VH-VL binders against Type III pantothenate kinase (coaX). Designs and how they scored, part 37

Target 1, 235 residues: Type III pantothenate kinase (coaX), of Pseudoalteromonas translucida (q3ijv0)
Amino acid sequence: MKLLIDVGNTSLKAKLWQNEQVQACDLNNLPWHAITHVIYACVGRSELLNAILAQAAFNSISCFEAKVTKTLGGLTCAYEHFNNLGIDRWLALIASFTLYPNKACIVVDAGTATTIDVLNCDGQHLGGWILPGLDLMTRSLTQNTQRVFDDENTPFTNQLGINTPNGLKNGALVATIGAINQAKPYLNDKNTQIIFAGGYGSLLQQQFKESIFDPMLVIKGLNYWYELDENSNKL
Short names: E, the ipSAE of ESMFold2; O, the ipSAE of OpenDDE; V2, 0.75 times the mean of E and O plus 0.25 times the DockQ between their complexes.

## First folded at step 20 (VH-VL; framework fv_vorsetuzumab)

Design t2 (from s1 with heavy chain Y101W; at its last look DockQ between E and O 0.71; V2 from the best seeds 0.81)
Fold by OpenDDE, look of step 20:
Parts: structure tokens; C-alpha cells; sequence
Structure t2 (fold): chain C 235 residues (1-235), chain A 120 residues (1-120), chain B 111 residues (1-111)
């Protein structure tokens, strides 16, 4: 099995990959004897990662850091300076490319920031957008506007707001939905898969028919990155 | 700046035990492996083992298994190496070294060394 | 255990000339694009100092006259222009598999 580690801005997520499935693991009790490789990505910094990589080393396990490249197998990054693309976005694209072969994808990762990336059926990343996440959208208004206030109990819904909290939350949601819909004209609608990830991925997914929510999309991307990278090096 | 400061020289009799300390500063002690490497007079370097402080897990070279114990006190950022059943061929300079991973595991910072002399 | 063998055991080089040290591993210490070979410098009475990590990466603060190359079983440390302060014993180290092992060392002297 493989140990997959995603180091975000706020947290370190570690999972085991076995039999084409993501499994939970305990960092204090990792099955090192069964781990063959460690694949990790760093959007943020984590000192705990150092300790984990050291354990891997002591167990003679190779560790690989996922990096953004211009190309990876049949996948091509839209960025001229591909190093400026976040590794989390790239991993999401890799996962989408792998899981939905020959299908155009709109990949949405909704967390602190909401990222929208467009992938055509040929594996070409066409670009995307970075938006403030839903919480940042609402906070930005409440912090900077005297008359706008929020209620923690007010849900995000795709409806017209009839009060200030609803207007605020729903506004953020429909703005995000609108941004996602703006991606559709770049692709063939009949053959497009919308994929959601992140903390608000499930919420957003509910707004789009035939879309998929995969909370492990980035983690899966680590495994698929490794596989694609391995194949590329054999050529 | 990263510093590793080791305890002073030791003189021991055969059969005795020695415990060397390594105090770390300038970095997060808990999340970096601390290793021990010894060097006999006029000889090369030999890795003895390492410990990951946050987990408390130690890894030993087979040559020292059963005689070496590596421990840590995270409250004072100090690693310890205890070698028991000392022999004359254990006479060496013992180094603590911080382990780091970047496309491989290597030792980027070293202590000043502790001379251990085993003589009858 | 992976055995690391350096050559030569000692090397005398004139100031300003190139010094080349080889290290051979008993088995490959590379995996894919990564080579788990590192080089250290040790001066008398001092602990080893990291020079090169992962075969070819120069450690911060190390002069650029030092370079590393190689893959698989064969690696090389090169000093492009030997300086007086470069007189030392140099060690290769593998981190492919435990136990970590070092070469026997190469003594570099001024000719």
C-alpha cells in the first residue's frame, strides 16, 4: 500500500492507498511494513511531515513529492509558468483526468478558496478561476460593511434572500454557482463531468445535476500522479 | 541557528555503560530525527541508529542492537544514546546528527562529538 | 548492508586543480529520478559537514566549486578548483536502505 500525504495550509491529511481505495490511517500507528511508497504534496508547511518522512526513511521506504509539471502523461497544464499552479489544483486535475478518461471535466475544489478548473476531453487544462471561498465571501462583507451582518444559523441556499443574512449567504452561493456555470461554454455540455471537492464541495454539488462529489479527489490525485510519473519515466 | 551540543568526554571500563546527551536548539526538536554516528580513531563513520522524538520510536543498526538505547526528552530538546557492555573497540567519538529528508535522508547538522574511551 | 567504496583512498592535488572522488555502492542507491547519495567533508578535530545531498544538490553555504554527479551505483564528488581550506577527508553516504552506510573516506591533500 501507499501512504498519501496532503499538506495543506492548515492541516496535514494522510491516507493509505490500497486496492484502488483510500483508507483512513493513524499517524501514530502506521503500518510501515506494508507501505511501499510515500507520496506527498505540500501546499503549506508542516513540521510533522518531517517526522513522517523520517519514519519512512528508517523503514527504507521511498518518498516522492508531487510537483506541477507542464505535462504529465496525456495531461497538459494551461499555465505558461506551470510552477505557479497550486499543487492541489494539479492533483485534482490529475485525478479527474484519470477517473474520467476522454471526458471533459469541470473541477471545483471548494475550501478556503474555491478553485474552478476546466479540462477538455483531450487532457488539456484550459485554465480556471480562483474565488474566495464561501466563508471568505461572507466574512469579507461582514468585516468591511457596517450594515451587513451574518447569522451563523443561516444556511447557504440557492434562493433569493429576504433578509440580510440570507442575502449574504445565498449571494455567496449563487456567485459561486454562476462562476462554475461560466466554465460550461468552454466545453461540450453533453460530455462534461463536473467534479466537486473540498469542505463546501458537497453543498455545491447539490446544485448541479449529474455532478460528483469526491472528498478524496486531491488524495487520489497523489496516487495517480505517482502512477503517471512512473510511466513517464519509463519512456 | 541550529545547534547540537553534546555532553563531555567519558572514560569507562569494559563492561560498563555510557550515556551521551545531545541538546538541540534552533529548530523544532520533536519533528526531526536525531541520529548517532560514531567514529573510531583514524576510522570512518558508522551509523548507530536514530530516534524520532515526537513518536519516540528508535531505529538501530543491527551491529548495535541489544547494546544501544536511544531516548529523548522533548521538554528539554535533548536526545540520549546509551551504550552498554562497553568494549575496547567502542572507543570512539560519538556524534549526534540531525536527520533530514529531501530526496533522501541525510545529516545536515552535527554535534561537536563526544569522546568515549574504554580502557581497562 | 549496502557497502560504499570510495576511490581513491587518498588524493594529492595541486592548488587550483580539479579533485575527483568516486563512490561506488554495492547495489543501486537510486530509485527513479532520485539518487540517495550524499557527501560530507570532515576536517581534523571537527564533525562531518554536509556538502552535497541527493547526489547533486549543493548544501547551503557550500562553495559552488563543489559538485556531485552520478546515479545507480557510481557517484562522483568534484572540486573544480582545490583550495587550501578543502584539505579534509570526504565521505559518501547512502540512504537507500537502512542501515545508513558511509564510504571509508578519501583524504584530500595539497600536492
Amino acid sequence: as target 1 above (235 residues)
Amino acid sequence: QVQLVQSGAEVKKPGASVKVSCKASGYTFRTYAMNWVRQAPGQGLKWMGGIIPIFGTAYYADAFKGRVTMTRDTSISTAYMELSRLRSDDTAVYYCARGYWDRGFYFDYWGQGTTVTVSS
Amino acid sequence: DIVMTQSPDSLAVSLGERATINCRASQSVSYRKNSYMHWYQQKPGQPPKLLIYAASNLESGVPDRFSGSGSGTDFTLTISSLQAEDVAVYYCQQSHSTPWTFGQGTKVEIK
Scores: ipSAE 0.903, ipTM 0.973, lowest interface PAE 0.4, mean pLDDT 96
Fold by ESMFold2, look of step 20:
Structure t2 (fold): chain C 235 residues (1-235), chain A 120 residues (1-120), chain B 111 residues (1-111)
Amino acid sequence: as target 1 above (235 residues)
Amino acid sequence: QVQLVQSGAEVKKPGASVKVSCKASGYTFRTYAMNWVRQAPGQGLKWMGGIIPIFGTAYYADAFKGRVTMTRDTSISTAYMELSRLRSDDTAVYYCARGYWDRGFYFDYWGQGTTVTVSS
Amino acid sequence: DIVMTQSPDSLAVSLGERATINCRASQSVSYRKNSYMHWYQQKPGQPPKLLIYAASNLESGVPDRFSGSGSGTDFTLTISSLQAEDVAVYYCQQSHSTPWTFGQGTKVEIK
């Protein structure tokens, strides 16, 4: 089995991969006897990652860091300077390309930022957008204006707001829905799959008929990155 | 600045034990492996084992298994290596060394060494 | 255990000339794009000092006259222009499989 590690700015997510399935794991009791490889991605070096990589080394297990490339298999990155694309966006594209072959995809990762990436049915990443995430949108207004406030108990809905917390929360959701809808004209719109990940992915998925929520999209992308990186097997 | 400061020289009789300490500063002690490497007079370097402080798990080279114990105290950022049933051929300088993984696992910072002399 | 064999055991080189040290592993210490081989310098009375990690990467603060190359079983440390302060014993170390092992050392002296 493989150990898959995604290191974000504020947290580390680790999962096991076996039999084409993601499994939970306990970082304090990893099954090193069964782990064959560690594959990880990070935006910066985590102190906890150092300990896990050392543990792998003591068990004679190789570790590999995922990197963005211009192409991988049949997938092509839109960015000319491809290293500027976030590794999490690249991994989400890899997962979408692998899980929905020959299908156009709109890939939405609703975390601290909301990213929207457009992938055509030929494996061409067409580009995308970075938006503030839902919480960041609301905090930006409460922190930078005097009349906008939030009671922390008002939910996000798609209704017109009838008080300030309604207007704030629902405005953020409606703006995000609007941005996702603006991605659709870049595709032929037939047989397009909309895929949601991230903490608000389930909430956003509810706004789009026949869309998918996959909370493990980036982790799956990490495994597929390793399998598709043909140069990794040559040296 | 990363520093590893070891305990002072020891003179021991055969059959005794020795415990060497290594106090770390300038980095997050609990998440970097601490390794022990010895060097007998006029000889090369031999890895003895290591410990990962956050997990407390120690890994030993087979040549020392059964005689060596590696521990740590994270509250004072200190690692320990204890070697028991000493023989004259255990006379060596004992180093602690911080392990780091980047495309391989290597020792980027070393203690000053602790001379252990085992004589009758 | 992976045996690391250095050659030569000792080397005398004139100041300003090139010094070359070889390290051979008893089995490959490379996997995919990683080479699990590292080089250390040890001056008399001092602990070892890391020079090169992962075959070819220069550690911070190490002069650029030091370089490393190789993959699989065969690795080389090169000092392009020997300086007086480079008189030391040099060790290779593998981290592919435990127990991690060092070469026997190569003593570099001024001729």
Scores: ipSAE 0.775, ipTM 0.925, lowest interface PAE 0.8, mean pLDDT 91
ESMFold2 (binder alone), look of step 20: mean pLDDT 92; pTM 0.944

Design t3 (from s1 with light chain H96Y; at its last look DockQ between E and O 0.81; V2 from the best seeds 0.84)
Fold by OpenDDE, look of step 20:
Structure t3 (fold): chain C 235 residues (1-235), chain A 120 residues (1-120), chain B 111 residues (1-111)
Amino acid sequence: as target 1 above (235 residues)
Amino acid sequence: QVQLVQSGAEVKKPGASVKVSCKASGYTFRTYAMNWVRQAPGQGLKWMGGIIPIFGTAYYADAFKGRVTMTRDTSISTAYMELSRLRSDDTAVYYCARGYYDRGFYFDYWGQGTTVTVSS
Amino acid sequence: DIVMTQSPDSLAVSLGERATINCRASQSVSYRKNSYMHWYQQKPGQPPKLLIYAASNLESGVPDRFSGSGSGTDFTLTISSLQAEDVAVYYCQQSYSTPWTFGQGTKVEIK
């Protein structure tokens, strides 16, 4: 099995990959004897990663850091300076490319930031957008506007707001939805898969028919990155 | 700046035990492996083992298994190496070294070394 | 255990000339694009100092006259222009598999 590690801005997520499935693991009790290699990505920094990589090393396990490249197998990055693309976005694209072959994808990762990336059926990343996440959208208004206030109990819904908290939360949601919809004209609608990830991925997914929510999209991307990278090096 | 400061020289009799300390500063002690490497007079370097402080897990080279114990006190950022049943061929300079992983595991910072002399 | 063998055991080089040290592993210490070979410098009475990590990466603060190359079983440390301060014993180290092992060392002297 593989150990997959995603180091985010706020947290380190570790999972085991076995039999084409993501499995939970305990960092304090990793099955090192069964781990063949470690794949990790760093959006943020984590000192705990050092300790984990050291454990891997002591167990003679090789570790690989996922990096953004201009191309990876049949996938091409839209960025001229591909190093400026976040590894999390790239991993999401890799996963989408792998899981939905020959299908155009709109990939949405909704967390602190909401990222929207467009992938055509040929594996070309066409670009995307970075938006403030839903919480940042609402906070930005409440912090910077005297008359706008929030209520923690007010949900995000795709409806007109009839009070200030609803207007605020729903506004953030429909703005995000609108941004996602703006991606559709770049692709053939009949053959497009919308994929959601992140903390608000499920919420957003509910707004789009035939869309998919995969909370492990980035983690899966680590595995697929490794596989694609391996194949690329054999050529 | 990263510093590793080891305890002073030791003179021991055969059969005795020695415990060397390594105090770390300038970095997060808990998340970096501390290793021990010894060097006999005029000889090369031999890795003895390492410990990951946050987990407390130690890894030993087979040559030293059963005689070496590596421990740590995270409250004072100090690693310890105890070698028991000392023999004359254990006479060496013992180094603590911080381990780091970047496309491989290597030792980026070293202590000043502790001379251990085993003589009858 | 992986055995690391350096060559030569000693090397005398004139100031300003190139010094080349080889290290051979008893088995491959590379996997895919990674080479788990590192180089250290040790001066008398001092601990080893890291020079090169992962075969070819220069450690911070190390002069660029030092370079590393190689893959698989054969690796090389090169000093492009030997300086007086470069007189030392140099060690290769593998981290492909435990236990970590070092070469026997190469003594570099001024000719």
Scores: ipSAE 0.908, ipTM 0.975, lowest interface PAE 0.4, mean pLDDT 96
Fold by ESMFold2, look of step 20:
Structure t3 (fold): chain C 235 residues (1-235), chain A 120 residues (1-120), chain B 111 residues (1-111)
Amino acid sequence: as target 1 above (235 residues)
Amino acid sequence: QVQLVQSGAEVKKPGASVKVSCKASGYTFRTYAMNWVRQAPGQGLKWMGGIIPIFGTAYYADAFKGRVTMTRDTSISTAYMELSRLRSDDTAVYYCARGYYDRGFYFDYWGQGTTVTVSS
Amino acid sequence: DIVMTQSPDSLAVSLGERATINCRASQSVSYRKNSYMHWYQQKPGQPPKLLIYAASNLESGVPDRFSGSGSGTDFTLTISSLQAEDVAVYYCQQSYSTPWTFGQGTKVEIK
């Protein structure tokens, strides 16, 4: 069993991997007797990660940090300066490439920011976009204009707004849907898979027929990164 | 910036116990492991064990199990190592050392050392 | 326990010349692309000081005349141009398997 740790800007997510399945775990009671490796990714400091890695070390368990590379297992990063791509975006691409082989993918991670990445069926990452996430879009307007307000309980829908909270929330959603639709012309075949992750991934997925919501996409990518990186780095 | 300040030298008789303290500053004490390493006169370094303050879990080298206890007080950022049933061959300098993991687990900051002398 | 054996036990090197210290583990301390091997310097009356981590990575603030290499069971610390302040005992340490163990030390002196 592997311990998979994704350290974001504000939180740490840890899961166990066994039998090709993601499983929940309790950080206060990790099953170190069954864990063989720790695989992690981080975009910033996490003091809790230090403690978990120390615990792994005391149990003689190797830990590996995922990094962005120009290529990995047939997947090619679009960025010339590949380390500028966020590791979460790279992991989502790895997962999409692995889970949907020979498919073109539009990969959308709807968190604090919304990222949209385009992957063709040959494993080439074509690039992508970074948008403010839905909450950040609305907060940007309520904080920087005098007449735009939010009543905190208005949902995001794709309809024309009939009051200010409707206009604000629905505008943010419609702009995001529009950006995702603008990614489609970069892919010219019928086997395109749209894949959503992140806190607003389910909401966005509902707007796209035959799309997939995978809340564990980045965590799965972390496991696949390890499997692919292991093959390319023999000692 | 990071500093580990240990308690002063101790002289003990065989059979007694010693408790060495290590006060940490300049980093988040509770999330970094604190290790203890000793160095007997004319000998090299020997890892005794360590504790992860946030979990309170201690890990001991087999050579010291049964005689060593490692604890911490997170409210004052202090780790403790207590060695009981002292013998003359426990005469050594005892170091606390902060553990850090980056492609391996190593000791990036060390205390000044505490000399423990066990004499009849 | 993994036994770490350094050679030589002591080494006298002329000022400005190269010093080479070897460390051999009783079993591999490498896994995949990582080598779980670290080097420390200890001057008299001082605690050890980290020099090199993960076989070849120079700790911040350590002069670039220090370098590390090796994998598996055999590792080397090199001081490219020995300076007076480099007179110390040097230790290797493995972190592959607990208990973590150190080499017996190599004393470096100016000839």
Scores: ipSAE 0.794, ipTM 0.933, lowest interface PAE 0.7, mean pLDDT 92
ESMFold2 (binder alone), look of step 20: mean pLDDT 92; pTM 0.946

Design t4 (from s1 with heavy chain Y59N; at its last fold request DockQ between E and O 0.74; V2 from the best seeds 0.82)
Fold by OpenDDE, fold request of step 23:
Structure t4 (fold): chain C 235 residues (1-235), chain A 120 residues (1-120), chain B 111 residues (1-111)
Amino acid sequence: as target 1 above (235 residues)
Amino acid sequence: QVQLVQSGAEVKKPGASVKVSCKASGYTFRTYAMNWVRQAPGQGLKWMGGIIPIFGTANYADAFKGRVTMTRDTSISTAYMELSRLRSDDTAVYYCARGYYDRGFYFDYWGQGTTVTVSS
Amino acid sequence: DIVMTQSPDSLAVSLGERATINCRASQSVSYRKNSYMHWYQQKPGQPPKLLIYAASNLESGVPDRFSGSGSGTDFTLTISSLQAEDVAVYYCQQSHSTPWTFGQGTKVEIK
């Protein structure tokens, strides 16, 4: 069993990995006797991570921090300065690469920011885009314009808005959809998997046929990073 | 600035108990392990155990199990180490040390030490 | 328990000369790319001070004349140019497995 930890900007997420599955866990009651490794990534900072790693150490458990590299197994980062790629994006790519072998992928992580990354069937990251997340899109307008107002009860849809709140939210959604569609020409459409993650991942996934929503994509990426890293060191 | 300030020197008789305190400041006390390391006169360093304040869980070296108790008061950022059934060979300087993990567990900050003398 | 053995027990080195301290673990204290070995300096009447962590990483504020190397069971602390303020006892420590253990120490003196 592995403990997987994703330290975000706002929160720390921890999961257990066993039998090729992600399992929920309680940080106050971790099965340390069954944990063999801790794999973690830091997009943000968390003091709590220190405590967890210390506890792992007390149990003689090795901890590994996932980092972005230029290459990892068959995966290649598009960034010349690969250190500038967010580890969350890299982990999502790693997971996509592993889960969908020999398949081109469009990887979308929709949170505070919406990231779109393109992976070809050879494991080459082709690059991507960073967009304001759906909430940031709507807030940016409501905060900076006197006439644009939002309603918390108005859902995001891809329909034409017939009032200001609908126009605002639907505009954000279709803009995001448009951005995702712009990624398609870089790949073979017949063999491309679109994968969604993040808080708005499910919403966006509904807009794309044959797409997948995986809320644990980044977490899974931690495990797969570890596996690929291990294999790379054996060669 | 990180500081660990320990309680003063102790003189005890064999069979007695001693409780040493370590007050931490300059960092988030709750999320860093506090460890205790002792050093007998003219000897090396021996790790006794550690506690993670936020969890309250302590881990002890086998050599001290049954005699040592590590506790903490998070409200005043203070860690405690109590050693019971004292013997002459427990005479040593006792250090509290903050533990940190980066590709391994090490002690990055230390208290000034507390001398405990056990004599008849 | 993992036993840490330092060599030599004492070392006298001239000012400006290289000092080398070895530490051997009774079993490997490395796993994959990580080596769970750390080095401390202790001056008389003072607590230990961290010098090197994870075999080769210099702690902040430590002069770059200090360096660490090694993997598996054999590790080395090097002072490239010994300074007067470097007179101290040096300890290696493993964090591969609990309990954490230290070497017996190496006393470094000026020749």
Scores: ipSAE 0.909, ipTM 0.974, lowest interface PAE 0.4, mean pLDDT 96
Fold by ESMFold2, look of step 20:
Structure t4 (fold): chain C 235 residues (1-235), chain A 120 residues (1-120), chain B 111 residues (1-111)
Amino acid sequence: as target 1 above (235 residues)
Amino acid sequence: QVQLVQSGAEVKKPGASVKVSCKASGYTFRTYAMNWVRQAPGQGLKWMGGIIPIFGTANYADAFKGRVTMTRDTSISTAYMELSRLRSDDTAVYYCARGYYDRGFYFDYWGQGTTVTVSS
Amino acid sequence: DIVMTQSPDSLAVSLGERATINCRASQSVSYRKNSYMHWYQQKPGQPPKLLIYAASNLESGVPDRFSGSGSGTDFTLTISSLQAEDVAVYYCQQSHSTPWTFGQGTKVEIK
């Protein structure tokens, strides 16, 4: 089995990969005798990651860090300076490309930031947007204005607000929905899959019929990155 | 900034034990592996094993299994290596070394070394 | 155990000239794009000091006259212009498989 590690800005997520499925694991009781290699990605450095990689090394297990490239297995990155694309966005694109072959995709990762990336059916990443995530949108107003407040119990909905918390929360959601809808005209292919990941991915998915929520999208992207990178090295 | 300071030289008789300490500063002790490497007089370097403080488990080279114990005390950022049933060929300088992983596992910071002499 | 063999055991080089140290592993210490091989310098009375990690990456603060190359079983440390302060013993180390092993060392001296 593989150990897949996603190091984000605020947390480290680790999962096992076996039989084409993601499985939970306990970082304090990893099955090193069954693990064959470690695949990881990080936005920044995590000192806990170093401890896990040291464990792998003590068990003679190779570790591989996913990096952005201009091309990978038929997928092409839109960025001229491809290293500037966040690795989490690249992994989400890789997963979408692999899981939904021959489909155009709008890939939305709704975390601390909301990222929207557009992938055509030919494997060309067309670019995307970075927005503040729903909580960050809300906090930016409550922290920077005198009259805008949040009562912590008001849900995000797509309705017009009739009190300040409704206006705040619903405005953030509507703005995010609007941005996602603005991505659609960049695709000439009517066979488009919208894919949501991240902590608010389920909430956003509910606003788009025939869309998919995949909470493990980036983690799956790590596995597919490794598989595609291995095949390209053969040539 | 990163500093590893080891305990002082030891003179021991065959059959005794020695416990060498390595006090770390300038980094987060609990998340970096601490390794022990020895160097017999006029000889090269030999890895003995290592410990990852946050997990507390040690990994030993087969040549030392059964005689070596590696421990740590995270409250004082200190790693320990104890070698038992000493014999004259255990005379060496013993180093602690911090491990780091980046496309391989290597020792980026070393202690000053502790001379252990085993003689009657 | 993976045996790391350095050549030569001892090397005398004139100041300002190139010094080349070879390290051969008894089996490959590379996997995919990674080479699990590292170089250390040890001056008299001092602990080892990391120079090169992962075959070719220069450690921060190490002068750029030091460079590393190689893959698989064969690796090279090069000092492009030997300085007096480079007199030391140099060791290669593999981290492909435990136990991690070092080469026997190469003593570099001024000719």
Scores: ipSAE 0.791, ipTM 0.929, lowest interface PAE 0.8, mean pLDDT 92
ESMFold2 (binder alone), look of step 20: mean pLDDT 92; pTM 0.942
OpenDDE, look of step 20: ipSAE 0.904; ipTM 0.972
ESMFold2, fold request of step 23: ipSAE 0.785, 0.768, 0.776; ipTM 0.927, 0.920, 0.925
ESMFold2 (binder alone), fold request of step 23: mean pLDDT 93, 93, 93; pTM 0.946, 0.949, 0.948
OpenDDE, fold request of step 23: ipSAE 0.907, 0.908; ipTM 0.974, 0.974

